VHH binders against Dermatopontin (DPT). Designs and how they scored, part 2

Target 1, 183 residues: Dermatopontin (DPT), of Sus scrofa (Pig) (p45846)
Amino acid sequence: QYGDYGYPYQQYHDYSDDGWVNLNRQGFSYQCPHGQVVVAVRSIFNKKEGSDRQWNYACMPTPQSLGEPSECWWEEINRAGMEWYQTCSNNGLVAGFQSRYFESVLDREWQFYCCRYSKRCPYSCWMTTEYPGHYGEEMDMISYNYDYYMRGATTTFSAVERDRQWKFIMCRMTDYDCEFANV

## First folded at step 16 (VHH; from u6 with H32Y I100Y Y105R S112R)

Design v6
Fold by OpenDDE, look of step 17:
Structure v6 (fold): chain B 183 residues (1-183), chain A 123 residues (1-123)
Amino acid sequence: as target 1 above (183 residues)
Amino acid sequence: QLQLVESGGGLVQPGGSLRLSCAASGFTFSSYAMAWVRQPHGKGLEYIATISGSGGDTYYSDSVKGRFTISRDNAKNTLYLQMNSLKPEDTAMYYCAKRYEIFGRTIEYFDRKGQGTQVTVSS
């Protein structure tokens, strides 16, 4: 059983037209509605506001063939200032994000919210291109193929630009339970 | 929570007709545009038709225009596809889809791994 690793933040939604989940320099907690996973990530960079980003997410229901999520949990924290690679444990799918801003490094730490769907297994995984394409740019990643699900991400951090680039890990999921606990 | 259940498929001779149905639940049906897509065996998905939430606007792919009619009954949360003058090329698994708008872009959700309804046109 997986626990909550303790972000005290409540989900915040900005009422701006862009629907950002955070203000610059503020933490946030975003979770998809039950039975949905993250399918899109949008972000804008603000150098004047601590070289920070505002984030927005979109969720989509998982196919009926996957059934209902069997369990959801928060993954380990990825530290600010560090490059990292992480996928959801136990073949989970990304269903949310938590983040906290750190003034000392002008960066954010990150935590995935993951949901497992029975014993479905990932396959045909690939990494997206870099988002944003260049540091400081707006990023807009949308998955148009609903056969693929976000399993995690890898990021690089520029100490010079004080920004991160992301590659998202996308996988297909079996329509049957497999024997592998975690692929 | 969202559910789409297709039905009405079957085996039919060329020139025949079928009427597909899609029972929707788990969302406010009338608030969303709906679509039909199909996937021939071993081939990719093909968009067929779209209907607005109110049912006032419809769009068809060239491959089915004049032969297929998309409609909906919002009181019954049901989407329909009337298929006339069927051809062997229409043989495919048919799925209904809910249209979403994400960051100003239209995205259609469907359960390609779900049930769908098989349409086979053969003499």
Scores: ipSAE 0.092, ipTM 0.486, lowest interface PAE 2.2, mean pLDDT 86
Fold by ESMFold2, look of step 16:
Structure v6 (fold): chain B 183 residues (1-183), chain A 123 residues (1-123)
Amino acid sequence: as target 1 above (183 residues)
Amino acid sequence: QLQLVESGGGLVQPGGSLRLSCAASGFTFSSYAMAWVRQPHGKGLEYIATISGSGGDTYYSDSVKGRFTISRDNAKNTLYLQMNSLKPEDTAMYYCAKRYEIFGRTIEYFDRKGQGTQVTVSS
């Protein structure tokens, strides 16, 4: 779903294990298959054509004990040109990404696709190191570590480098129902 | 939804044998390598055996080599582990895992908090 992206010049193409979800400066909307979450993020940077990145993602099923998602949604937009921090609301897990490129700011806005797993709650959260390690470098991050799930990210924008570094927020999920709506 | 259901565990005397089964569904079983993984209570995870999608290639950890045999029946979507000459140190929760290739890296899917199948070797 790309209901928030009714603007022209957005292209969405078929995903593959070894392909990119977007061309340079292309908007995209990526969702994991039902019952799957994002476990890997890959990206390359191209300064020549407006300082943008091509992205790819991989998904894996959640464990049987976590069950199937009870609801899924697109989070609110994180605007281009800003540093931001976002986790999925309602204890959601990241199951996709949506983004548009804005030539006026040479940066992208972002949304997470989030899925909630009944009354399971995140705990034991930690934040990855920066990806990429230096602006302009290739990003190649696999976040799958049995029982840890991507909850969101924080990212910094460098107007000088016209690029972003990311830290992903990783949490375990309870194996019992908890009473908290969002942690 | 992808399902991996382990069975065949139990209580057995040292030197005994057990055969574990893993019923798989929700994916094309023959297209993926599979593994057996175990976790003794309060200890780390050990990857003990793997088998290719066709069943033609196998690997065993040193701790089980010569005693355990991994196999699969692609017509029944079932993975097996024949466990012979069992020792107390084989006591663990056993899980089957589907191997994924993600951006050229191997990742094993299994439910670490799931039921698994308990093997207990005690005299």
Scores: ipSAE 0.469, ipTM 0.722, lowest interface PAE 1.9, mean pLDDT 85

## First folded at step 18 (VHH; from v2 with E108D)

Design y1
Fold by ESMFold2, look of step 19:
Structure y1 (fold): chain B 183 residues (1-183), chain A 123 residues (1-123)
Amino acid sequence: as target 1 above (183 residues)
Amino acid sequence: QLQLVESGGGLVQPGGSLRLSCAASGFTFSSHAMAWVRQPHGKGLEYIATISGSGGDTYYSDSVKGRFTISRDNAKNTLYLQMNSLKPEDTAMYYCAKRYEIFGYTIDYFDRKGQGTQVTVSS
């Protein structure tokens, strides 16, 4: 698409006066409204407040041709202190995030909220660049082509920096029912 | 739920006119900017026009400026595109889109794999 013409906030929650879904070191659970998926991830890093990140997310409805979500679930936990790679099982699309902070490892565990769209299958998948580009930086991951859907992520943990870089897995979805299922 | 349904396309001679319509539902239509986009066969998407929620502000790409007019009827939840002086290069599938503002970026929502409405300008 093209760039914006202003700087409005897209989402506001009662958890924070600044529009973030969490305070530093606070656990959180974020779900898109029914029939919507995550299209943007924003985060800031705060060294003084415990070397943690505050997060914000934005959602958009899926196209009508994709239909209604048939099932939604929280995926298995990705443990704090580890590098991991995960996609939603059963061809699900990411529609939320849940996270808890652990002082023992100075890091967070993560879960995706995943929604299946009938028997549609992902294709033309790619992985974003690193977000943030360098540890400690602010990050904005925004899908400029909403025809792509977030399927999951991979992340690298630095015990020294006490921060993570993320790459998001983005796929198109078929407009027909397919025979293949992904985990 | 959010629904955008295009209509009014067809086959027309060069120099002719068509009026496209987009019926919108599932959101407060008057509160959101809308756009028309098109996709010529085998080519990428082209943004062609936008209109503010009130209808007071419009913008056109250079390829259609002076020939196309975007308008809306907020009482009927309907977006329009009046296309005049049509050229063969206007041949494309046309979609209407709802504009979202996300973290200061503009993202246009429409169903790329939906019906759209086909405009064909013959030889």
Scores: ipSAE 0.561, ipTM 0.767, lowest interface PAE 1.4, mean pLDDT 85
Fold by OpenDDE, fold request of step 20:
Structure y1 (fold): chain B 183 residues (1-183), chain A 123 residues (1-123)
Amino acid sequence: as target 1 above (183 residues)
Amino acid sequence: QLQLVESGGGLVQPGGSLRLSCAASGFTFSSHAMAWVRQPHGKGLEYIATISGSGGDTYYSDSVKGRFTISRDNAKNTLYLQMNSLKPEDTAMYYCAKRYEIFGYTIDYFDRKGQGTQVTVSS
């Protein structure tokens, strides 16, 4: 099956004039094109602008082996100021993000856009390191392993730093339809 | 629906030549830079060469520079790798890759688990 990537031959970090999906303090809704899932997340922190972050995402097509997404939906909202853990229901994959900024807590609420691919099941799941590595830092999470898909994330929020750290949940997906509707 | 199908590999003696082809489909071929990578058995992945979408720019690894030539025919959605002066060290599974630019990273999309095309250089 075709669908592997993960060797960056060139690296250049320029956060200036990036294709940010949002302005500070503004909400946004980002969705991957049909048949694509989120493979990268970039963010910069701005303390002066409400201790908020600008976000950018990259999507890539899922392997042909997964077929076409059978359905997509928005998950339940993860509230601002709260630490949360969420994966796409129904074994879905993260295919987008929606967020709204809340001045009262200097934080954002988050909502996953998820897509289900037949009846495939996740397995061999793991959590990434924390992004950003430290509060207030830029984050650049890129999945180099195409066999792993973002299923969700767990986040912590610092009331002191007014920033949120993310651990992304990455899983493999079966190459067959499984009997478990929601693993 | 993206598909890359490599061909042209085979057994060749040192000093010989081979021409690899990669048939691309499922995307706008001319809009993307392409690359060749290889993986010797039991060894890591190695970058070989890259070519811009238009074909105007080419880049080579030092290990193959002067011996290999990457080219493309956008009308045929085909990527080529002309390999001359082959050495035993060139023995590997060869893959063509579609390049992505993600947040300043250049990433090659290919299938290391796929078919590729085997090149074996041996006397």
Scores: ipSAE 0.381, ipTM 0.712, lowest interface PAE 0.9, mean pLDDT 89
Fold by OpenDDE, look of step 19:
Order: structure tokens, then C-alpha cells, then sequence
Structure y1 (fold): chain B 183 residues (1-183), chain A 123 residues (1-123)
């Protein structure tokens, strides 16, 4: 991996009062401020509350060299109960999440909010480890690699545990405009 | 939009001194802790110093403690790094960073794509 930093200042993680963007069984729509992208995802699971999760996100401004976002949009819906793989179209970066809970399957559907930055292209993409590490556990994904941006995710759904695991797709972006509109 | 512009780097002999500056814009400078980091060629990013928003608290890595001094002028939205007793191992690209806290983690933000000021210590 690129961009290892020498000092992770860490505090004890208290998930009880973390300013969640949603309550259990409720939908939510989260968008980063203009010119920012998602850099962290936190979640806790509640078996008693419909096997649902509360979510929290953190955003970070994109580097000056990346410029301003040229356009932003909502991607297609990823349906509840299904496994899916999706990256932002048009070389976009993930700048938000939208979700709705479905009682019938005890799962959520999801949409990415994506922002494109000029004609920059992704490269050197990789997928993170699974979050959470095990079904039912808290998850805390923070991008410590400053050279990479979240382009999307893939998830698996357990019909037994009624929970999802996530792998986030992280990519570098060119420091120049490329000819490919959708890599 | 957040901007950080480093300056003051150059070529110096061992034992020499340099003073780096970082001009900040696009955010409330005095409300944020700032840091200096450096990256030697072919090596990873190294934290070297941080200063609180007010300037009242400073922290240094062991590698620069006693030689470097971080300071700030909030009226000028400028961060400084006074570097004394420079050594060849101090040769690196130096970046200023705005400190963020995310979920209890400290994150230093800087322009990843070609910013910084080069410091070269050589006889």
C-alpha cells in the first residue's frame, strides 16, 4: 500500500454516542460537503432492532490538485437481500450514501452518491478487508492511506445472520486528465 | 477550498538553519491544529511537529525535538517551522497539514499531489 503514515493517534472508541446518521429501521441520506469525499465508515449492529445497523460517516476535502468536483449524482439502487458490486460511474468518487431499510428481508438497499473530478482516472485499485470482520460486529473503516479514494464497494449478505459485510474499493487518481471517461 | 502552500525550503549545509512557512486559506485557521510532516525520497511520510489552534500546545517527534520549533501566526494564517542544527537525515519534502479528528483518530490533511517544500541538507 501507498502512503503509510508514522503516527496513528487513536482514542478509545465509544459507539454509544457517535452521532449516527440514522436510527434502526429508518432510512437515511448522507452527503459530504461540496468538495469532500467519504473517508470513514462506522457502524454498529442491533439484533433486537430488526437486525439493522446504525451508520456514521466522515468526509475529507479532496486535495487542491484534484480541483473542484465537476458533477455529482446518485448511482443506481442496490437492492436489499442481494449481494452486489458497484463503483461510481464516470470515474467518480464516493461522496455519500443513501439507504432504506426493508422489514421483509431485514436488510437495506443502498445508493452511492458520486462526484467526478474533471477527467481524472482511477488506477492501482484494491479492495479492503471485510467490514465488519464478523457478522454482528461493529465496523470502523478509516482510510489511512491518503493516496487512495473510495470508488465503491462490494457486499455480501448473510440470510442467517441478517447482516452484511463490506469491502470498499479504493483507488488512486491520476494527477492529470485522462482520455477515458469511465475506467 | 482549503489551500496550503509551503515555502522556505532549500539547500543548506549540515548544522545550518531554515525557516519554513505555510500559508493557509479556505478554512478558519485559528480553529484547527496544524502539523508539519516530511517525506524523504523513497520513504514514507513522517510526522515531525504539531501545534494547537491557539498555539499554546506544541508537540515534536523525537527525531526533531530540541532542534525544530513549530509556531503560528493566526492573524496571518501562517504556520512556521524553524529548523536548526540541520542534519543530512532531515533531507525531505516538507508539508504542512491541517489536523482533523475522525472517529477519535487524528488525520493530517495536505495536498498529496505535488505540494510541499524541499529541504536538502548536504555538505
Amino acid sequence: as target 1 above (183 residues)
Amino acid sequence: QLQLVESGGGLVQPGGSLRLSCAASGFTFSSHAMAWVRQPHGKGLEYIATISGSGGDTYYSDSVKGRFTISRDNAKNTLYLQMNSLKPEDTAMYYCAKRYEIFGYTIDYFDRKGQGTQVTVSS
Scores: ipSAE 0.341, ipTM 0.662, lowest interface PAE 1.1, mean pLDDT 88
Fold by ESMFold2, fold request of step 20:
Structure y1 (fold): chain B 183 residues (1-183), chain A 123 residues (1-123)
Amino acid sequence: as target 1 above (183 residues)
Amino acid sequence: QLQLVESGGGLVQPGGSLRLSCAASGFTFSSHAMAWVRQPHGKGLEYIATISGSGGDTYYSDSVKGRFTISRDNAKNTLYLQMNSLKPEDTAMYYCAKRYEIFGYTIDYFDRKGQGTQVTVSS
């Protein structure tokens, strides 16, 4: 439905609440510093240049009791133009995002950067409200309760608005090793 | 690596005093606001005191104001909580927290599964 060609990835290292990680339609790759996970997602919508979003992220260290990540990886691609649901495989926690814009479908593909913390398992999972609340609005998702970690998201896409609403999947992690892998 | 280690808790009688300490490492301590939080058994978290990075601004919850004093020693990377006139309702696990400013919002980092320091006030 579209080729493999998209806008190139670009990475910025000096992020602030006024430092967007991408320009309009620019591809980007964002990773939290080692041992940190995403705790906030901010985005603005720009209709004047073909309806796309600029993104900003914030990270915080995981608690000492969770330890250091044992492995990290980029998850499989979530295709542009589709509603999707994805969590990090192998009970990973979200520690980054990357995305490319495809003009042929006027939408973005998405990947999570995921990190596994020992053999801990998610539990007490819940899903946030929609972000943004209405298409075209500023998105400002903040984890007020650090007890929960982002595991992934589900999204819906509006072809007429050329915008996407997100619900983030938030879970606690066990303090003991667990054999069960959630998928 | 960021670490916060609480100490100084124990068993005291009502009206007694304790001084809690929090040893901090893995970040520039003087540049960050800090807090003390507590969790009574089976109850929710209560944020009880905060202090700015410089030590110039402090805030207290109504439940502890006038009895507790938060302070810091930036040369020793240590946060303190002086607890006077202790009451049975002060019984809780105490944690120190590092304040993060994220997109204009405040989020407190602490390890709920960590050791903390237990304060028990009983006759």
Scores: ipSAE 0.452, ipTM 0.747, lowest interface PAE 2.2, mean pLDDT 86
Fold by OpenDDE, look of step 18:
Structure y1 (fold): chain B 183 residues (1-183), chain A 123 residues (1-123)
Amino acid sequence: as target 1 above (183 residues)
Amino acid sequence: QLQLVESGGGLVQPGGSLRLSCAASGFTFSSHAMAWVRQPHGKGLEYIATISGSGGDTYYSDSVKGRFTISRDNAKNTLYLQMNSLKPEDTAMYYCAKRYEIFGYTIDYFDRKGQGTQVTVSS
């Protein structure tokens, strides 16, 4: 089976004029509407507020050719203070984020919400540049190419800067079902 | 599920007129700007017209300005493109697209593998 999560369901509100999904030091759970995937990530850093970030996300419907999501799940938790690399299992696409802040390390743990679309396979994957470009900076990652979908991310945590940099893994998806359950 | 279904294309002589329609579903139509794009055979995608969610604002590419009119009926969730004074250069597959504003950026949702509607202008 797929990963599980220990977060209770919460309704999160827009805490800023810019539509942030969280306040600093608070957890959040963001999910795209059904049939949509994450296409943009925005974040601002606040050193005074626990060296934490506020996050905002944007979703977009997948193309009609991709069909409806067949299954969605939460991936495994990625621990605060640790570097991690993760892609959605079972060729899933990122359709949400869940995070919890940890005061002890001034960092967050993370989970992907993933959705699988039939038996489509990823290909021609690449990683974006680092977001933010430098620790402490605002980040604004937007996918402008609809042929590519977010499959996951890799991120590093700086114990000095108490911030993370991200690279997002972007892939194309086959327009047919493939035999590989998890590429 | 978001759906865009184009119709109204066909064969027309130069100087003729066509009216394309795009039936939209799966989203709040009136809340989103829409666009018409076209792709001539063997060429890239060209954005030719856009319209705001309310229909109050329109934009046209220079290639179609004065000849084409984009409009919408939000009650019917339908986007239109009135094409007058058609030229052979207007021959293309025509698609409608849903526009997004993401963090201040405009992104057009477009599945070029969709059906579209073929417009052929020939004598």
Scores: ipSAE 0.232, ipTM 0.589, lowest interface PAE 1.5, mean pLDDT 87
Fold by ESMFold2, fold request of step 20:
Structure y1 (fold): chain B 183 residues (1-183), chain A 123 residues (1-123)
Amino acid sequence: as target 1 above (183 residues)
Amino acid sequence: QLQLVESGGGLVQPGGSLRLSCAASGFTFSSHAMAWVRQPHGKGLEYIATISGSGGDTYYSDSVKGRFTISRDNAKNTLYLQMNSLKPEDTAMYYCAKRYEIFGYTIDYFDRKGQGTQVTVSS
């Protein structure tokens, strides 16, 4: 027997807002609903509208065994015009993004919204390929295997293209408390 | 908080039957497609059946087609799997999943480290 939901479909819809979280050069602050983490990042590049990107995100609840987030915070800022690498401190998972555009450097600064899940620790970490694959392209980063959580990213920057490529850092989380998370 | 709680597993003889249940809470159950997945010990996950939010559309993998029936009771927020003509190869941990559509792709939410419900068919 054939069903619509066990098979890839051509008329796809996602459960996130179909709009963009920002206008070109607009600052934004996006947080997943409480108890959810970012599972997808979508972006388009707008050459005609200031050589900047519009962003969209999607979230899913963490598994029951991971529990409720114990605390959430905005991570340290990653400055505009620079290449950077950052993960959430205190074994946090990425649950949001915020960004502001600065005309003086023609680029954006970035922060992650991070949430800690009790004393769980990341393990089996890996980095995605480049998103976008080439500067100026649209990007869709989707965590198809919902057993990995976004921990952060590393970026490379082109001042000529006025764009960034991202590699997202994806990790599993333990189902037990570990000493690494203790102060 | 979203919860999916499986039950109804157990030990059965080949050719026997079991009915699994999944109690759902923390979301509008009738608005979402649901699935059953299983994981045999030491093997990867197998997606075995799906059902639309209304219950009007179902899909079965070839391994269970004709033997298993997925159903739902939207008034009770409960998903079911009727398993007939059980075989030793059906031995696995069973999980129910909520299906999400993200940017045109499907991602199934379930707790891979949760209790699930164990089905064991003696060979």
Scores: ipSAE 0.530, ipTM 0.781, lowest interface PAE 1.7, mean pLDDT 85

Design y1
Fold by OpenDDE, fold request of step 20:
Structure y1 (fold): chain B 183 residues (1-183), chain A 123 residues (1-123)
Amino acid sequence: as target 1 above (183 residues)
Amino acid sequence: QLQLVESGGGLVQPGGSLRLSCAASGFTFSSHAMAWVRQPHGKGLEYIATISGSGGDTYYSDSVKGRFTISRDNAKNTLYLQMNSLKPEDTAMYYCAKRYEIFGYTIDYFDRKGQGTQVTVSS
């Protein structure tokens, strides 16, 4: 149970200058600092600029209980124009994104940057609601509960709207090393 | 790794003063708002003071407003809490906590606090 936060609630939704990691139609590669994982994703849609999106990310340090990342890697590429489901292999956590835009399909391919933390295992996994809520809309996905970590995502692509919806896969991690390399 | 270490607590008489310190490491201190949180024995956490990353903005709960002052030295990665006119009701474990602003949202992860320093106000 918590008392008064003694801090005003602030919610700012200015997308004009938000430190986007990319320009429309351009590729990008974003990685969290060492020992940090992605905790938030922001994106805006631009129909005129190739039905593309600009992206921004926020990272946070993992709890001390997880320790330092033991290894990090880039996952397999998820192709543009395709619907896909992917989680970090080897029980990794999402620690970055890279993407390339394809004019031929007006869509992006995606690749996760994943980091493994010792031999911890994911559990109590769930998928978020769709982001954006509707095709063509702006999106803010923020993890308010740091007990859950982003393991991956499943996406759908609309050939009509030329946009992609995301459901992020969120999991807890064990506070002990488990015997399973890939749950 | 994130680390917060509180110090400066102790036993003081009513009306007395204490100055708490919090040494921060493992993150860019100046980029994050910080807060002081206290927890009386057997009670819940109470946020009592918050300061912006730059130190330009401060916020206080009604329970401590006018008596406590939160400040920071970004060059030293240190957070302070000057406590004046202390009352028995101020007796609690005091923690410093890292607060987050993400895309204009204030996010609190309550596990991002130190081990605390005990403040006891008694005659």
Scores: ipSAE 0.446, ipTM 0.768, lowest interface PAE 0.7, mean pLDDT 90
Fold by ESMFold2, fold request of step 20:
Structure y1 (fold): chain B 183 residues (1-183), chain A 123 residues (1-123)
Amino acid sequence: as target 1 above (183 residues)
Amino acid sequence: QLQLVESGGGLVQPGGSLRLSCAASGFTFSSHAMAWVRQPHGKGLEYIATISGSGGDTYYSDSVKGRFTISRDNAKNTLYLQMNSLKPEDTAMYYCAKRYEIFGYTIDYFDRKGQGTQVTVSS
């Protein structure tokens, strides 16, 4: 259940021969394969290339007991130049990222690709440390625990360093149906 | 669709033996390392053993080394765990896992809330 507009109009091809999904200043759209979620985020910072970053991601399938995703969508845009906090709506799990670079602010806007898994609800949520640990550093966030899923992120932006730190929001999912979203 | 289906568990007396099987489908089995993990009731996950895609390299946790043997049949897409000299502390739910290499790190895929196969060692 991919959205029609996510593939023909907003999907970027892999333009990196080093495994990065984007070149500096380049917009990109990354989706995990169907039934998979993001488990790793890697990034390098390029001060001389517009204070921008190249990104890479890795995915793994969700457990069989969680089933197939029932709905997937691109979440609302998080505007460039601002700090923000967002989780996937409707108890969705992060299964991709989309971004466009803006020279005027030397920063990017961001969208999560989110997938809902039946009526399961997130619980026991926690927030990672900062990625990168210091502005300008390489980012290497890898999840070792399948019991936790990425739900979203909060970010800070430094006007001086022209870089963004991320804290990813990680939650477990119930093994029973729940009627309420945990946003 | 990727599937890992465990079987062969049961109730056994201390000192006994069991052979677990894991039927794999939905991926090129021979190209991936596989593992067995277990979860005793109310306790955390414990890594037991791994085997390379070819079957040429095996590794065991200290708790099972010398007693358990991991093997695979790539023609039948099946992973095995031969468990000998079973002890009450081996009582757990057992899962087979597909090993992923993600950016140079190792992550094991399995369904912690799935059926698994139960091994109970009791008099």
Scores: ipSAE 0.461, ipTM 0.739, lowest interface PAE 2.0, mean pLDDT 86

